VHH binders against o59646. Designs and how they scored, part 41

Target 1, 363 residues: o59646
Amino acid sequence: MKNPKFTENQKEIEKEEFEFLQKLNFIIKESLELFNTNLKNSMKFINYITLPIIMASIESKSFNPFSEIIEKHIAFILNSKMNSLGYKFLPLGYSSDLTYENDNSIIHIDIKTANLENPSDFKDTVPLGINQSSYPGVLDCKIRGKNIKADCKKIKVYPNIPTTYNNKLTITNALLFIYPDYKEIIDEIREDYIAIRELISINLKDILTPIEGSLEEFLNYKPSNEKKRLEPILDNIVRGYFIHDKLRHEFSENVEKDLEEFEKKIIGIAKKLKEREIKPVAILSISIPNGELAPHYDDEIVSGKSWGSSFRYHYKKSGNSVFKGLDNKASRAVFLHINKEYLPVLKKYFDPITVYELTEKRL
Short names: E, the ipSAE of ESMFold2; O, the ipSAE of OpenDDE; V2, 0.75 times the mean of E and O plus 0.25 times the DockQ between their complexes.

## First folded at step 26 (VHH; framework vhh_nb_b201)

Design ae6 (at its last fold request DockQ between E and O 0.01; V2 from the best seeds 0.00; counts 0 for: pae E 3.7 > 2, placed apart)
Fold by ESMFold2, fold request of step 27:
Structure ae6 (fold): chain B 363 residues (1-363), chain A 119 residues (1-119)
Amino acid sequence: as target 1 above (363 residues)
Amino acid sequence: QVQLQESGGGLVQAGGSLRLSCAASGFTFSRYAMGWYRQAPGKEREFVAVIYSGGDTNYADSVKGRFTISRDNAKNTVYLQMNSLKPEDTAVYYCAAYGYEGSVWTDYWGQGTQVTVSS
């Protein structure tokens, strides 16, 4: 039949979501130089985290070595600034990373990072977990690579976050940081690190000899396919050798030569990471529709590949990203920053690009 | 030539029992942990039970008190006695052998046997 009209309550919800988005955009834009300064200061210590970065890189193909640092600096800035807008930090479990309250609202802000070389994570869409939205997602009846018919009419993907908390409106936002790919730097050393782990593994008897029994018997005490005993031992030895200068001269001369050659490569990678631009390629601020706005965003908030544990908000699927119930046609997704060096690449994914600018008039 | 061959699967009514066997060859059976895993359609493979070379056992919470794992080193065979079966036990059951040879992780897997528990 007919598309339902926005109720007056739904219009009020969108007004509050828009007003918060304006506040968030202002404080993030105002804080970009502080963010960049904080990030630059972290890079002074890159030598101390390069080995942990290398060690973590073997676990993920889309690894961004700086995502955690970015998230921590933004969280610090928000925690500092939100109080000045009358919001109190409200740490909850089973909610977004950053949760705040005032008399009228509970604010959920999630900080997301996306690799520029993986556009499915940022192009006209943002992935959401069940703790990052109050809007039920339409269950996707089509599985990638297969054509499966299922009845999706009765069940949606239901998030953990309610549309209100004790009459306070839930307002949910994402800050999406698009960053450059670091794969070329990390790929240079990843295979060398894997080889070093194997070298230590083969020579483990030189440094780990049980008082009773054999190393094989030790490793085989109640072995678990889910928790292989050797892996944390290897990681521990790597940390001991390279971070703490322990176990030097406990291996054969040939093994130590290989370990020292790898140490030189770690230093080289640290230099390359320090030289690489770590500023975001772009920052998007996204207002995620409240669940009381259903069904107006049903076409845009759709279940992800996990069938019931994640969603995607397609904030530009219809060619625009507006507050559908507001007269001003304001955008729900706003660029706060772009790195001009990446404009040609960004224009492949976004057209047009308009960056939020601070305006201030004395009152 | 390593081989693990499961048998004893089939169709059974809820509340019934079934005994799975896994015959092993091509390795020193008595030195390995022997385990059972299961995978229902559309779900990830999950741990069911393990019996260690020393005879100690461990079970997933969902099967404790209903399933019993045992091994016969003379026959190179591990067994899973499944009692009080439920429809949610329906899955392909895989036999596994695993452990370290020296410092090298080694695991062997069977092809699986179907267990279907009807209501």
Scores: ipSAE 0.242, ipTM 0.769, lowest interface PAE 3.7, mean pLDDT 84
Fold by OpenDDE, look of step 26:
Structure ae6 (fold): chain B 363 residues (1-363), chain A 119 residues (1-119)
Amino acid sequence: as target 1 above (363 residues)
Amino acid sequence: QVQLQESGGGLVQAGGSLRLSCAASGFTFSRYAMGWYRQAPGKEREFVAVIYSGGDTNYADSVKGRFTISRDNAKNTVYLQMNSLKPEDTAVYYCAAYGYEGSVWTDYWGQGTQVTVSS
C-alpha cells in the first residue's frame, strides 16, 4: 500500500521529535564522562535494586546484571539534565524508564544498555515494551521461522502510551548505551549468586517455618508449579538479607558466614569494575515515531521477544538502509558518541556506520 | 560552503560584559541547534550554552544566571551575552551548530574567539 502522503500535522510532530534529538545530543555530550561505571555510583544503586536483578538470573538467558545498575545510574544523570532543561518529572506507573512533561510535550526516555559482545541486544533493532512508545506494533504469527497456523492473521498491538496527553505530544526516544565486554565479572557474580541461592534452598524449610507459617500452604497450592513458586520466595529471602538487612540470625552460623563472604565478593567485584574504567563505547539515540506517524513506519515495528507485551523497533531496514524521517530526512537513529577505538568492531554491526555516525566538522 | 564566524571576543575586566556573535552560512540555520563551548588552556572543551531550533535554552551550571544565549534566524546569527565575567571564564569560545543537511546529522564548529577576563 502506497504510504499515504504525510500531513502538515505529521510534519510538525516530526519536527518536535527531531528537536528533542538535538536536546539529547547536548545532554549526552555534556554528561559523557558521567556514564562510566564507577564504584561510588554502582554501590549507591545496590540498595535500590533487587539482588536478583543485579547479581544474575539463574536462567541461561544472557542477562547482564550490571546493565540494570548502569541503567539506573544513567537514569539518574538524565533526570538531572532533563530537569535543568525545564522538564518536569512525570511519574506515570505505565510509562517508560523516564517520563517528563513540559508545556507542549510528554517525553518518554527508554534507556537500553548492551554489551558489545552480545549483538542480539542492539543489532538492527531495539526492543521496546508496550509502555515505551505510542507507536502501535504488529504481532506476526510466525515465531522465528515456525509456521504456527496457516490462517494466522497479524495482530496490531496497541501500546499503553497514547499519542497525546492533554493536548501534549508524546515523544519517545530510546537511548542505547553499548559498553565493552565485562563478561568475566558477570560470570563471577553469577556463580556466587547461584551458590547462595542453592544454599538457601537447602535450608528453606528450616528458615521459613519460624518466619512465616503460611508459606507451606503457598508452596502446596499448585503442586505442579512448586518450583516456580519457590524461586520468588528465595529471591525475597535474598533481598531481605542483603538489601534490607533483615533475616539475619535466622540462618545457621555457617550459612551466615557464606553470605558474608558473598557480600565481600560483590564489593570486590565492584572495585574491579571501577579499576577497569568502563565507559560506553557508543551511545545511540533512536527517535521512536509517534503513533500518529504509523502509516509511514509500519514495517519498522514488529513483534518483540515477548508475545503481546513487547515489540521491536527496527532502526535498520532490510538491507543497508536506516529508517529516516519523513520525506527522506535524516536518520532517526544517530550515534551521539563513538569511541573511535571500537570503530572496527562497531562497523561489523552498523553498516553503513556513516549513516548513524554524527559527523563533526571543524570550519 | 558552511561557515561559522565568531566575533565579539577580547579582553575584559572582571565583572565586565561581552557579547559574542556567531554568523552562520551554508546551511538551513533555523533547523539547527546553536551552541557555545569554551576551552581553557590545558582543559577540555566544555559546554557553555545552547539554543535549540525551537527556541529552548540550556546553560552550564557555571554560567547560569550570568550568560544568555539568543538567536536571530533572519540574520542567521547566534549570540552569547556574557555578564559578570570572571577570570575563570577565560577561554577560547567556539560556536557550534547541530542539525542535519540532507540525510546526515552534522556538528559544525567555528574557529573560536578568545575571551580573556583579567582579575
Scores: ipSAE 0.497, ipTM 0.797, lowest interface PAE 1.1, mean pLDDT 78
ESMFold2, look of step 26: ipSAE 0.000; ipTM 0.489
ESMFold2 (binder alone), look of step 26: mean pLDDT 89; pTM 0.894
ESMFold2, fold request of step 27: ipSAE 0.012, 0.000; ipTM 0.546, 0.170
ESMFold2 (binder alone), fold request of step 27: mean pLDDT 89, 89, 89; pTM 0.893, 0.895, 0.892
OpenDDE, fold request of step 27: ipSAE 0.000, 0.024, 0.169; ipTM 0.164, 0.333, 0.631

